# Designs tried in a protein design chat: VH-VL binders against q96il0. Part 118

Target 1, 167 residues: q96il0
Amino acid sequence: APERGAERRDTAPSGVSRFCPPRKSCHDWIGPPDKYSNLRPVHFYIPENESPLEQKLRKLRQETQEWNQQFWANQNLTFSKEKEEFIHSRLKTKGLGLRTESGQKATLNAEEMADFYKEFLSKNFQKHMYYNRDWYKRNFAITFFMGKVALERIWNKLKQKQKKRSN
Key: E = the ipSAE of ESMFold2; O = the ipSAE of OpenDDE; V2 = 0.75 times the mean of E and O plus 0.25 times the DockQ between their complexes.

## First folded at step 5 (VH-VL)

Design d15 (framework fv_ebronucimab; at its last look DockQ between E and O 0.34; V2 from the best seeds 0.62)
Fold by OpenDDE, look of step 5:
Structure d15 (fold): chain C 167 residues (1-167), chain A 120 residues (1-120), chain B 111 residues (1-111)
Amino acid sequence: as target 1 above (167 residues)
Amino acid sequence: EVQLVESGGGLVQPGRSLRLSCAASGFTFSSYGMNWVRQAPGKGLEWVSYISSSGGSTSYADSVQGRFTISRDNGKNSLYLQMNSLRAEDTALYFCAKDTEFGSWSFDYWGQGTMVTVSS
Amino acid sequence: QSELTQPRSVSGSPGQSVTISCTGTSSNIGAGYDVHWYQQHPGKAPKLLISDNSNRPSGVPDRFSGSKSGNTASLTISGLQAEDEADYYCQSYDSSLDAYVFGTGTDVTVL
C-alpha cells in the first residue's frame, strides 16, 4: 500500500520579512508589500520616554497589523488554492489539458471565472463579515487612543510652558 | 454564555513536560486575546502568559520565559500552554482568562482552572 | 518588587464601608497604567469587579467603586454584605517587566 505522502500543509511561513529599519530612525518605517498578504508591514518607532498611553497605542497598532497580515495571508493562500482547483476541475470537465498548444497554462474565460468569484465570496461571506466587524472595532479603539495620546501631549506641552514661565 | 474550560493538569515530576488546554465557547474566540494566570496553593494570582487574538504576539512572565509556550487554534476555539522543564514552584491552579475587549488589559471571564502539581 | 502591595486583610461589620488599597511603583500604577480589580471567593475563579480604575462591569453591584491617585489605587465596598467576604486582587501592567502584575491580595472578612 503506497504511503500516502502527508500533504505538508504549506502553513504560510510566519516569516514576514522583518525589514529592520536603521537603528537611528526616529520614525515609523513602512516595508515592501508582504508576498503572502500583499500588505505593507509597518515598523513602529519606540520613543525613549514612551508614555503608558503611547505604549498601549503602539501595542494595539502592532497587534492589529499582525492580525491583518495573518488574515490576508491566509485568505490569499486559500483563494489561490481554490482558484487553481476550480480551473483544473473545469478544464478536466471540458476535456482540455492544463497547458495550451503553445505550452502556456490553460485559463478559463472571464465568465467562468466570474462564477468562481461569486462562489468564493458566498462561501467566505461570514468570514469576511467577522473580519469587517473586528476591523471596525480595532480601528475605533486605535483612533480613540490616538485621541488620548494627542490630548496627553498637549497637556504635557502646556505644563512645560508654565514651568518655563515660572522660572 | 461565555465558558472557558481548562484541562491537562496533573501530577508530574520535576523536569517533565505538560500541556494544558482551554476550550472556549459562547463568544468569538478569534476576536480576543487570551491569558494564562496561575495561583499556587494558598497564594495570590500570578500572570503567566498572553497571546493576541491572531496568535502573532505572545508575552511571558520572567518566571516561565523560555520554558513555557502559549499557542492557540482559532478553528477549534482552543488555547494551549506547553510547559517544559517544570519546577516545584510551577505547582499551581492554572486559569484560562479572556481579555475583556480590544484595548482593555483586563480579564472579564475565567475558567475554573486545572491543577498542576510538580513533585518528586 | 514585581507585585502591587495590598493590605493582607480588611474587616468590617455589615453595612459598613471598607477600603482596600493597592500601591504600585513608578513603572506600573505610578507610570499611569490602569488598575483592575478582581473578587475571588474560596474555591472559585476570580471575577472582574472593576476595570480601568473605576468602570463597573454589568452585574457588579454599585456598592463597589474604584479610584486611582498617584501610585495608589483603591477599591471601596460600601454597605458591606456577608457575600462580600472574599479575596480581592488589584491588577495592572508593569513597563519594566513588560508584564501584567497582580496585587498581593486582600482577605476581606465580614464580622
Scores: ipSAE 0.766, ipTM 0.902, lowest interface PAE 0.7, mean pLDDT 92
Fold by ESMFold2, look of step 5:
Structure d15 (fold): chain C 167 residues (1-167), chain A 120 residues (1-120), chain B 111 residues (1-111)
Amino acid sequence: as target 1 above (167 residues)
Amino acid sequence: EVQLVESGGGLVQPGRSLRLSCAASGFTFSSYGMNWVRQAPGKGLEWVSYISSSGGSTSYADSVQGRFTISRDNGKNSLYLQMNSLRAEDTALYFCAKDTEFGSWSFDYWGQGTMVTVSS
Amino acid sequence: QSELTQPRSVSGSPGQSVTISCTGTSSNIGAGYDVHWYQQHPGKAPKLLISDNSNRPSGVPDRFSGSKSGNTASLTISGLQAEDEADYYCQSYDSSLDAYVFGTGTDVTVL
């Protein structure tokens, strides 16, 4: 495991939605939703005597978070871009402007938008299928390592009690 | 089904640069970390560099730190190694290697390698 | 750079068992990190043979087995066959280097 410094907690300076966990926290932190993925990041605690198993779990959780945020950030951007283009195309086909008389962005009714949602999901079916498979594989692996870490910690506590009793 | 194909090797003079590529297919490239591993002629395996599935984390062997840069393009299913300030001891067959399924820290699929020769 | 020590060569007759040792340091195997094994035939890329000390990937014959104890991992080939003649490498993670490390390699010869 990398060496980590311990310093005083930082304070958010301006009331902006920046998240800054305390530097000496003994717990994982959940931050605000990411601008592109809409997922809340976890800021992981690194224990001072991190075992190899604990290190593997932490890095797996960190990498899974990054992987998940990248997938949804990309998908959300593609969705927003294609949704706007679909609306634009259908409005122009109907002879309508891109904005209402009040200047607000024109849109389509629910039945018209259902065509877009169906088309987008059908187009991206395989990507979502592979994402779901890998999401479950990652969750299984994380749960497996969480169990192994829990057992390791219980076993170490029992060994310490046995040493004290036998002294 | 899984296929990794390296390219970009060749003969270069010391101090020069070379860029290796690895084209991946048959798996969801963006879901797995990737590595470069090299093998000098008649010698053993040496890990060179790692990059996480998203590209957000990288690491390097001490022997190449500061000279080599690993990168990936998940849109093109491609892994890269930029090798600068090449030395004679960098002469090796360079393999692209895929991380095993999650949590193992091992390499389950390897390419055929691309040969890099650094000589005067 | 090699960090894990393996014997240079090991030999055995067909049907016999051979064992390859992989000895690490307190920063890798001795710290408790898992060991993996690779087989490499001449002119070929390495192939993952054993992961996580003892797990056998799909398609690897059951005559290959791995174990780890203390600072040493072992690969055992039971019922040695001619096609097992290859180079074998162990691999782990080293916390002081923050790096993956391979063993020095072992040439297995079938007599």
Scores: ipSAE 0.646, ipTM 0.862, lowest interface PAE 1.4, mean pLDDT 86
ESMFold2 (binder alone), look of step 5: mean pLDDT 92; pTM 0.945

Design d16 (framework fv_ebronucimab; at its last look DockQ between E and O 0.36; V2 from the best seeds 0.53)
Fold by OpenDDE, look of step 5:
Structure d16 (fold): chain C 167 residues (1-167), chain A 120 residues (1-120), chain B 111 residues (1-111)
Amino acid sequence: as target 1 above (167 residues)
Amino acid sequence: EVQLVESGGGLVQPGRSLRLSCAASGFTFSSYGMNWVRQAPGKGLEWVSYISSSGGSTSYADSVQGRFTISRDNGKNSLYLQMNSLRAEDTALYFCAKDTEWGSWSFDYWGQGTMVTVSS
Amino acid sequence: QSELTQPRSVSGSPGQSVTISCTGTSSNIGAGYDVHWYQQHPGKAPKLLISDNSNRPSGVPDRFSGSKSGNTASLTISGLQAEDEADYYCQSYDSSLDAYVFGTGTDVTVL
């Protein structure tokens, strides 16, 4: 009995393309879209005199990015896998081969694929609801901290101006 | 009610490995960062490690850097600490601690702890 | 490890007020990082007492209050009760270590 090769669960390699920005960059860098998530990674700049609020904001943004990358990488893999399984199942049911006479991958028509999309969305509805909820919570928090950092920067600038006037 | 239950502690010899587990319930586990904090007998609290809600970010105390690995399984509501190359100074009660809220740097819920004893 | 410095012990009579200090450095409390406080009874897990310098979680009595100034945070227990006998720990973040840091702990005794 041939040992059925353990299908290596292609765990989405956490290999976020380590786009290394130039060391001297004073700005956030946006990388190319990740091959799994299709999201563009952001490398956040770390200022030399980063305040505690700025650091917290940076960490929140970084964690949120990682959360998004992981979610969409997994979702896209699941989608691709289920789509392939659906196509194979339907072709088999129709008595059709996986390849056309021209050697191309056999595909289903738009109507048949619409059924797949409907089922997929229905099955993953709750997962998407939780994602959306958490997305809003995270972005609200980030926005709030952005406001705090902005206020801190304004205050620091005002203090510096006052010190310069007193000297 | 929020519950954190640590397990996996025990007596081990120096240089050996041990894996701790923390089972979480009563909250959305995947929405919160998690921590390990330890307390040596008759001593104070020492932070050990942090893992973000998604597991994408981790941090470690210098005392355990390179020897310990924090991980989580959000599908199982479980937190883990793989401890390698254990030393006598790692002897402590290990607590699982939940971040208060996302982006908070305080811990609002703690487990009862699991005891790790490293002795020859 | 740059531990936050606390007094080893503080004592008071029932009904009195006691204050526990937590002194940090320019890389933690002095850098502007928030301070949190925990209460730990013997043989029990720590409990969050104060978050974000002065925020009191639900279920924590109003006799507990927190403050921060410069490199020092303070926990005040007003109207000390027998049940307040415990160890108290401050906690913050240290930028130089990129780590959470705890205080050395304070044993509070009720006389």
Scores: ipSAE 0.554, ipTM 0.831, lowest interface PAE 1.1, mean pLDDT 91
Fold by ESMFold2, look of step 5:
Structure d16 (fold): chain C 167 residues (1-167), chain A 120 residues (1-120), chain B 111 residues (1-111)
Amino acid sequence: as target 1 above (167 residues)
Amino acid sequence: EVQLVESGGGLVQPGRSLRLSCAASGFTFSSYGMNWVRQAPGKGLEWVSYISSSGGSTSYADSVQGRFTISRDNGKNSLYLQMNSLRAEDTALYFCAKDTEWGSWSFDYWGQGTMVTVSS
Amino acid sequence: QSELTQPRSVSGSPGQSVTISCTGTSSNIGAGYDVHWYQQHPGKAPKLLISDNSNRPSGVPDRFSGSKSGNTASLTISGLQAEDEADYYCQSYDSSLDAYVFGTGTDVTVL
C-alpha cells in the first residue's frame, strides 16, 4: 500500500488525553484507549533508513490497528443501539412509556434483558466468526513479517561487521 | 465469488466533476484496502488512488493529487472516487481493484471498469 | 506515469518459452520492493498472474513463473499457448513517489 506520509501525532476527541509522542523518536508509542473502540493505539516509529520489509510491516500494523478500532467502535455502537431498540419494543408491547412517572428512563428487569443478550449473540455470531478469521490471518501475517525483518536486520549487521574487519 | 462493479462514468467537459462508484460483493469488503487504476484508450495501466480497509489512510498519484478524493462506505460495500477539475488527460477506463491478502501490495480482483471521457 | 520498463512486444511459437523483463530503479525494484505481474486480454480487466516476485495464485497454470534479481524482474511463459496472447504488466511500489507503479506493458504474440 502507498503511504503519503507517516503520522507522528494523534489527536483524540474531547474526554480523552491528547497523546503526542516525541518527534523523531526511535520507538513505537502506545497511546490511551480510543474513546469509541476502547483499544489503545500504537504510534509507530518510522526509521530513517526504513527497508521495504520494515515499511510493509509498519503499514500492516497501522492498518490492522485501524481495522480493529473500526470493528469494535461499530460493534459498541450496534450493541447500544440494539439494546435501546429492544427495551423500547418490549416496553411498547407491555403498554408502558419510555419514562417512569419520575421521568427516569424506563428499563427492563434482568430476566427480560437476558433475552436481549441471547438475541444479540446469535445475530452477531457470523460477523464475529469472520472477524476472528481475519484477525488471526492478519496477526499471522504480522508475525511472518516480524520474522523476516528480524532476519534482515541480523544479516545486515553481520555484513557491516565483516566489512569493518576487512578495512 | 468476488465481484466489483464500477459505475458513474460518462462524457464531461473539462473543469467539471464526476463521482465514480464501485459496488463490491463476495468478500468481507471492510477487511481490504481498495484502489482505483485507470487506463487511457490504447495505453497502459496507471495507478490512481488507494484507501485502507478502514478508510483511515489514503494516497494518490501526483497527477490527481488535490483534484480526486477516494472514499468508501463499508456499510454499503461501496468504494468511491470524486473527480473534480477534470482534464482531457483524465480520459480513461477506471477500474476498481481489491488489495490481495495483507502484506502483498498487489491487486487480486478487478472490475470491468467505467469509461470517463473529458472533452470540450 | 510508470517507472518500470518492459519490452514493447515479445513473440514466440506455440510450445516455446518467452521471457518478459521488467526493469526498475533504485527507488522501486532496486530498493527491494516486490514485483507483481498481470495479464490483460483485449477488452478485459487485468488478472493477477504472479505476486511477490514468484508466487502463483490459485488457478494460474504452472507454466507461468516469475523471478527478481537486482533492478530487474522477469516473467517466463513456458509452453506458450494461443490463449497467452495478451498484454502483460509488471507492478511494484516506488518509495520516492510514494505510489504504486506499473510497467509500460508487453504485447505477447503467439506465432
Scores: ipSAE 0.622, ipTM 0.852, lowest interface PAE 1.7, mean pLDDT 86
ESMFold2 (binder alone), look of step 5: mean pLDDT 93; pTM 0.948

Design d17 (framework fv_ebronucimab; at its last look DockQ between E and O 0.52; V2 from the best seeds 0.69)
Fold by ESMFold2, look of step 5:
Structure d17 (fold): chain C 167 residues (1-167), chain A 120 residues (1-120), chain B 111 residues (1-111)
Amino acid sequence: as target 1 above (167 residues)
Amino acid sequence: EVQLVESGGGLVQPGRSLRLSCAASGFTFYSYGMNWVRQAPGKGLEWVSYISSSGGSTSYADSVQGRFTISRDNGKNSLYLQMNSLRAEDTALYFCAKDTEYGSWSFDYWGQGTMVTVSS
Amino acid sequence: QSELTQPRSVSGSPGQSVTISCTGTSSNIGAGYDVHWYQQHPGKAPKLLISDNSNRPSGVPDRFSGSKSGNTASLTISGLQAEDEADYYCQSYDSSLDAYVFGTGTDVTVL
């Protein structure tokens, strides 16, 4: 059902698994870009006998994905709204309408729009610094739990090798 | 300074509804999951509900499933609990609680609570 | 619903050590889920005292320590002080309920 041929040239190149075979060899896979955030969601594999650490890692990764997607969806919406408000305000100051004589939505030239971009970046500087801090905190936590899961799997395999034959 | 302020509690009859609010400040509200925890008078703590930082995931204690709805508005730094079909056993002080740092599944900041009394 | 079991009360004299147990089941503590501890003074909100079995958040005195083994977690207060008189709750996650669960609570009295 998913079509990937044409999208490879329009988005970041990423592999997508067709189907998750029996749980012996399954992978997370990457879906199409979310319309509002422009981020590609990861579709997480859930193993049949998930340990507490594996569950914590999976939920942390899922919640981080949702958090990141919502942040950028909201920022994209805010950017679009503030851009239109800026254009509307400047057009009103010039005594112009919201549409040209041809009916197209009126806009500002590149020099006038530079003021908007500068103002938007300045206004959102602190918000993006806090987002980056939280992003690093989340990625550090994810990396830490990935390490703990790896060690847990090694320990479990060593413990299983120590089991003796029955007879 | 992290602050959580609950409101919306009161005295109601069984079968009625209430909506609790929690106003958050002093942290990046949109980055953290939030919880409701309640405490009946003279009794212990009971977890009620969880909502993820984005609002995309929710969970509920069995005692309130289907009757209570947790929600959040990250634009207003606010957490909500819609409580429908209230029962006498829902009488409690309701706390708003913030998830701690990532992966802990514990609650590091709590409000002072808002009292809900359900009686005839 | 499901609760972690704690003693109803524990007491000690100033300077003594007291230990509060928190016993769960194979679907929560026994499954390997972490245990957290909260302190609640009368009329006040709970305060996180210990996270992740043994981690002491900033500002919590080092006389508080936590541990976990098997189905049981323990909170130890070494050098009991008058301000430690409060209710104490453990908390974990239960996989069969898909829910956070609190302990029954322990009233600590300083004699």
Scores: ipSAE 0.695, ipTM 0.873, lowest interface PAE 1.2, mean pLDDT 85
Fold by OpenDDE, look of step 5:
Parts: sequence; structure tokens; C-alpha cells
Structure d17 (fold): chain C 167 residues (1-167), chain A 120 residues (1-120), chain B 111 residues (1-111)
Amino acid sequence: as target 1 above (167 residues)
Amino acid sequence: EVQLVESGGGLVQPGRSLRLSCAASGFTFYSYGMNWVRQAPGKGLEWVSYISSSGGSTSYADSVQGRFTISRDNGKNSLYLQMNSLRAEDTALYFCAKDTEYGSWSFDYWGQGTMVTVSS
Amino acid sequence: QSELTQPRSVSGSPGQSVTISCTGTSSNIGAGYDVHWYQQHPGKAPKLLISDNSNRPSGVPDRFSGSKSGNTASLTISGLQAEDEADYYCQSYDSSLDAYVFGTGTDVTVL
């Protein structure tokens, strides 16, 4: 009995975007879309005098980005796999080959693919609901910390102005 | 109810390896960062390691850096700590601890711990 | 490792108020990082008591309060009860270590 090769579940490589921003950059950098997630990675700038609040915000943003990258990379891989399986199954049922007479990959019509999309969305509905919930929570937290950081910066500027006036 | 259950502790000789596990339930595991914290017998708490919700970011205390590896399986709601090159000083009760909320660097739920004893 | 400094023990009579101090450095509490407090009964896991200097989680009695000033955080237990006998730990973050740091712990006894 031939040993069924354990299909290496292609775990989406944690695609550390090899995008290295310039060392002297004082700005956040946006990389090209990741090949798995299709999301553009952001490299966050670290200021020399980063406050604890700024650090919290930066870390939260970074973690949220990583969370998004992983979710969509996995979702896209799952989608692609299931789509291919669906197409193959339907073609087989129709007695059609995987390739057309012209050598092109055989595809299903829009109506048949609509059934796939409906089923896929239905199957993944709960997963998407949880994602959306978490997405809102994370972004709300980020926005909240952005506000706090803004206030801190204003306060620090005011203190500096007062010191300059007293000297 | 949130539950964290540690396992994998035991008696080991110095230089050996051990893998701890933490099974999480009662919350959305993949939404939160997770930590390991240890307590030597009759001593205080010591933070050991952190892993982000996605597993993309990890951090370690200097005392365990290069020897311990934190990981997670979000599909299994499980946290792990691979401990290599164990030392007598690593003898402790190891707790799994959940991050409270986004931007809060506190731990709101803890397991009961698993005991690791490193002795010749 | 730069631990936050706590008194080794604090004692009080039932109904009294006791305060536990947690002293840090310029790289942790003094840098502006938040302080959290945990209660640990003998043979039990720690429980979050105070988060973010003064936030009390649900289920924590009102007699527990936290504050922070300069390099020092404080936990106050008002109306001390027998059930409050436990170890108390402060926790923060240290930028120089890039790590979470705990206090040395305080044993609270009810006389």
C-alpha cells in the first residue's frame, strides 16, 4: 500500500515582508501587497524618545497588522484551495477535463461559481463575524490610544512653551 | 467562564528539555496575547515570555532568552512553552496568563500553574 | 533584574486601612508606564486586583484602590478584612529591559 504522502499543509509562511525601510527613516513605511494576504504591510517608525503611551499604540498597531495579515493569508489560501476543489469536482461531474482543447485551464461559468461563493460565505460566516468583531475592537482601541497620544503631545508642547517663557 | 489549564510540568535533570502546554477556554483565544509567568517556591512572580494574538511577535525575559520558546496554536486554543537547557534556577510553578485587553499590559486570568522542578 | 520594590510585609487590624507601596525607577514607573496589582492567596493563582494604576476589574471590592505618583504606585485596602490576608504584587513594564516586571511582593496580615 503506497504510503500516502502527508500533504504538507502549506501553512502560509509568516511572510515577513522582506521590505526593509531605510534605516534613517523618520516615517512609517508601507510595503507592497503581501502575496498571500494581499495586504500592504506597514513598518512603524520608532522615535528616539518614544513615550510609554506611544509605545503602547505602536505595539497595538503592529500586533493588529500581524493579526490581519495572518487572518487574510489563511483565508485566501483556504478560499483558493476550496475553489480549486469545487471546480475540479464540478468538471469531473460534467465529464469534462481539467484543460480545454486549447490547453487552457477549464473554468466554470459565472452561475456555477456563484454557487461556490454562496457556499463558501455560508460556511465561513461565523469566522467572518468573529473577525469583524475583533477588527472593530482593535481599531476602537487604536483610535482611543491615538487620541491619548495626541493629548499627551499637546500637553508636552504647552509645558515646553511655559518653560521657555519663564527663562 | 475563562479557564486556563497548564500541563507538562515535572521533575527533570539540568540540561534537559521540557514542553509546557496551556489549554484555554471560555474566551476568544486568538484575540488576545498570552504570557508565561513563573514563581519559584517561596518567591515572587517573574514574567517569562509573551506571544501576540497572531503569534507574530514574541518576547522573553533575559533569564530565559535563547533557551525558551513560546508558541501558540489558535486552532487548538493552546499555548506552549518549549524549555531547553533547563537550570536549577528554572525550578518554579509556571502560570499561563491572559492579556486583559488591547493596550492594557496586565493579566486578567491565570491558570493554576504547573510545577517544574530541575534537580540533579 | 530590576524588580519593583515593595515592603516585605504590612499588617493591620480588621476595619483598618493599609497601604502597600511599589517603587520603581526612571525606566518603568518613573517613565510613565502603568502599574497593575495582583492578589495571591496561599496555594492559589494570582488574581488581577487593579489595572492601569486605578482601574478596578469587575468583582473586585470597592475597598481596594490604586494610585500612582512619580516613581511610586500605591495600593490601599480600606476596611481590612480577614479574607484580604494574602500576598500582593505590583507589575509594570521596564523599557530598559523590554520586559514586564513584578514587585518583590508584600505579605499582608490581618491581626
Scores: ipSAE 0.813, ipTM 0.935, lowest interface PAE 0.6, mean pLDDT 92
ESMFold2 (binder alone), look of step 5: mean pLDDT 92; pTM 0.944

Design d18 (framework fv_ebronucimab; at its last look DockQ between E and O 0.43; V2 from the best seeds 0.00; counts 0 for: pae E 2.04 > 2)
Fold by ESMFold2, look of step 5:
Structure d18 (fold): chain C 167 residues (1-167), chain A 120 residues (1-120), chain B 111 residues (1-111)
Amino acid sequence: as target 1 above (167 residues)
Amino acid sequence: EVQLVESGGGLVQPGRSLRLSCAASGFTFDSYGMNWVRQAPGKGLEWVSYISSSGGSTSYADSVQGRFTISRDNGKNSLYLQMNSLRAEDTALYFCAKDTEYGSWSFDYWGQGTMVTVSS
Amino acid sequence: QSELTQPRSVSGSPGQSVTISCTGTSSNIGAGYDVHWYQQHPGKAPKLLISDNSNRPSGVPDRFSGSKSGNTASLTISGLQAEDEADYYCQSYDSSLDAYVFGTGTDVTVL
């Protein structure tokens, strides 16, 4: 029987999909797009003898991904809900039903839908500004820790070269 | 100004349950991980539980694993601790504590605590 | 059950320097995890005093300093003042417990 890839336990009950990396993976994996957020999750490898700095970086990246996935999953659901409510409200104003004669959901023309998109962006402006601020803070912190990990690895390598020369 | 206000403490019998709340204000609550830390009367500090900013990751001290559940409602700027199967050794002042900025793994703001007493 | 070891108490006169040690194991401080320090006055919540071994948060006087070497961290209070009389706790992370750990606490007395 064919062997499946490595399995990841569910750690996010907030509507994100589950991805199972290969069982013997020694590298990070990029999974398929999440059905709610439409973002590709990264599945992080935990090496043997992970340093404290490496652990901090990995957990920061993991929690940033969780935060980002949850934000966009929620925004996508809010967008869908408010879109349906907008269409329903405008159809009712026109005296039209929610479905066509063929049974399909009635919708609005492009000009009318443009009004929805403008209203949605306006209503969510403050939320997206806070998101952008936090996104920059998180990515700056990640970059800072990536630099610290890189320096740690360089200095460990230099210590080994100095020992080799002195032997 | 950051404020953390705990509530829900009280006197309960062993084996019973209690739910603690922490109301947060003065910062962007959903940007930071949150913790519960307790202090038994006359004793030192003991970390109890952690929850990530999104609520997607949690962890617990071994002494409470399986009995306590940390949760948060970012829409209400609130942190919770559901404490089941309470024991006498859970008697303590329970603090709500905010993580510092990313990567520090320290607690920069604390509430004043809510007292939980577990006694027959 | 694991905790970082601190002296039970230290004392000094105003203007003196006192140092509080915080000794861990190979699974916490000895593994290279950072140490943080908290000050707690009686009946009050703890206050972050030092983060990341030596960083002083805003509002913390510069007479407080921290350092770390091997599996031991130190908090030094230079120019001891009456308001420094309090309990002091160190804190780190322990990889074997996958948990934050606090020190046993040190009662600082100003004579």
Scores: ipSAE 0.550, ipTM 0.827, lowest interface PAE 2.0, mean pLDDT 86
Fold by OpenDDE, look of step 5:
Structure d18 (fold): chain C 167 residues (1-167), chain A 120 residues (1-120), chain B 111 residues (1-111)
Amino acid sequence: as target 1 above (167 residues)
Amino acid sequence: EVQLVESGGGLVQPGRSLRLSCAASGFTFDSYGMNWVRQAPGKGLEWVSYISSSGGSTSYADSVQGRFTISRDNGKNSLYLQMNSLRAEDTALYFCAKDTEYGSWSFDYWGQGTMVTVSS
Amino acid sequence: QSELTQPRSVSGSPGQSVTISCTGTSSNIGAGYDVHWYQQHPGKAPKLLISDNSNRPSGVPDRFSGSKSGNTASLTISGLQAEDEADYYCQSYDSSLDAYVFGTGTDVTVL
């Protein structure tokens, strides 16, 4: 009995193309879309005198980005796999080959694919609901910290102006 | 109710390896960072390692850097600590601890701990 | 390891107020990082008592209060009760270590 090769679960390689921005950049850098998630990675700038609040904000943004990248990479992989399985199953049921007479990959019509999309969305509805909930929570927190950082910066500028007037 | 249950502790010889596990329940595991904190017998708390919610970011205390590896399986609601090259100084009760909320670097829930004893 | 410094022990009578200090450095509390407090009873896991210098989580009695000034954070227990006998730890972050740091711990005894 031939040992059925353990299908290597193609875990989305965590190899987010580490777009390395130039060392001297004083700004956040946006990379090209990731091949798995289709999201553009952001490299966050680290200021020399980063405050604890700024650091918290930066780390939260970084973690949120990583969370988004992983979610969509996995979701896209699952989608692609299930889509392929659906197409193969339907073609087989129709007695059609996987390739057309012209050698092209056989595809299903728009109506048949609509059924797949409906089923896929229904199956993943709860997962998407949890994602959306967490997305809002994360972005709310980020926005809140952005406000705090802004206030801190204003306050620091005012203090510096007062010191300059006193000297 | 939030529950964290550590396992995998035991008696090991110096230089050996051990893998700890933490089973999480009662919350959305993949939404929160997780930590390992240890306590040597009769001593205080020592932070050991952190892993982000997605597992994309990790950090370690200097005392364990290069020897310990933190990981997680969000599909299994599980946290892990691979401990290599164990030393007598690693003898401690190991807790898994959950991050409180976004932007708060505190730990709101702790397990009961699993005991690791490194002895010749 | 740049541990936060706490008194080894603090004692008080029932109904009294006791204060535990937590002293850091310019790379942690003095840098402006928040301080958190944990209570640990013998043979039990730590419990979060105070977060973000002064925030009380749900279920924590109002007799516990936290404050921070300069390089020092303080936990005050007002109206000390027998059940408050425990070890208390402060916790913060240290930028020089890129690590979370705990205090040395304080044993609170109710006389």
Scores: ipSAE 0.801, ipTM 0.929, lowest interface PAE 0.6, mean pLDDT 92
ESMFold2 (binder alone), look of step 5: mean pLDDT 93; pTM 0.947

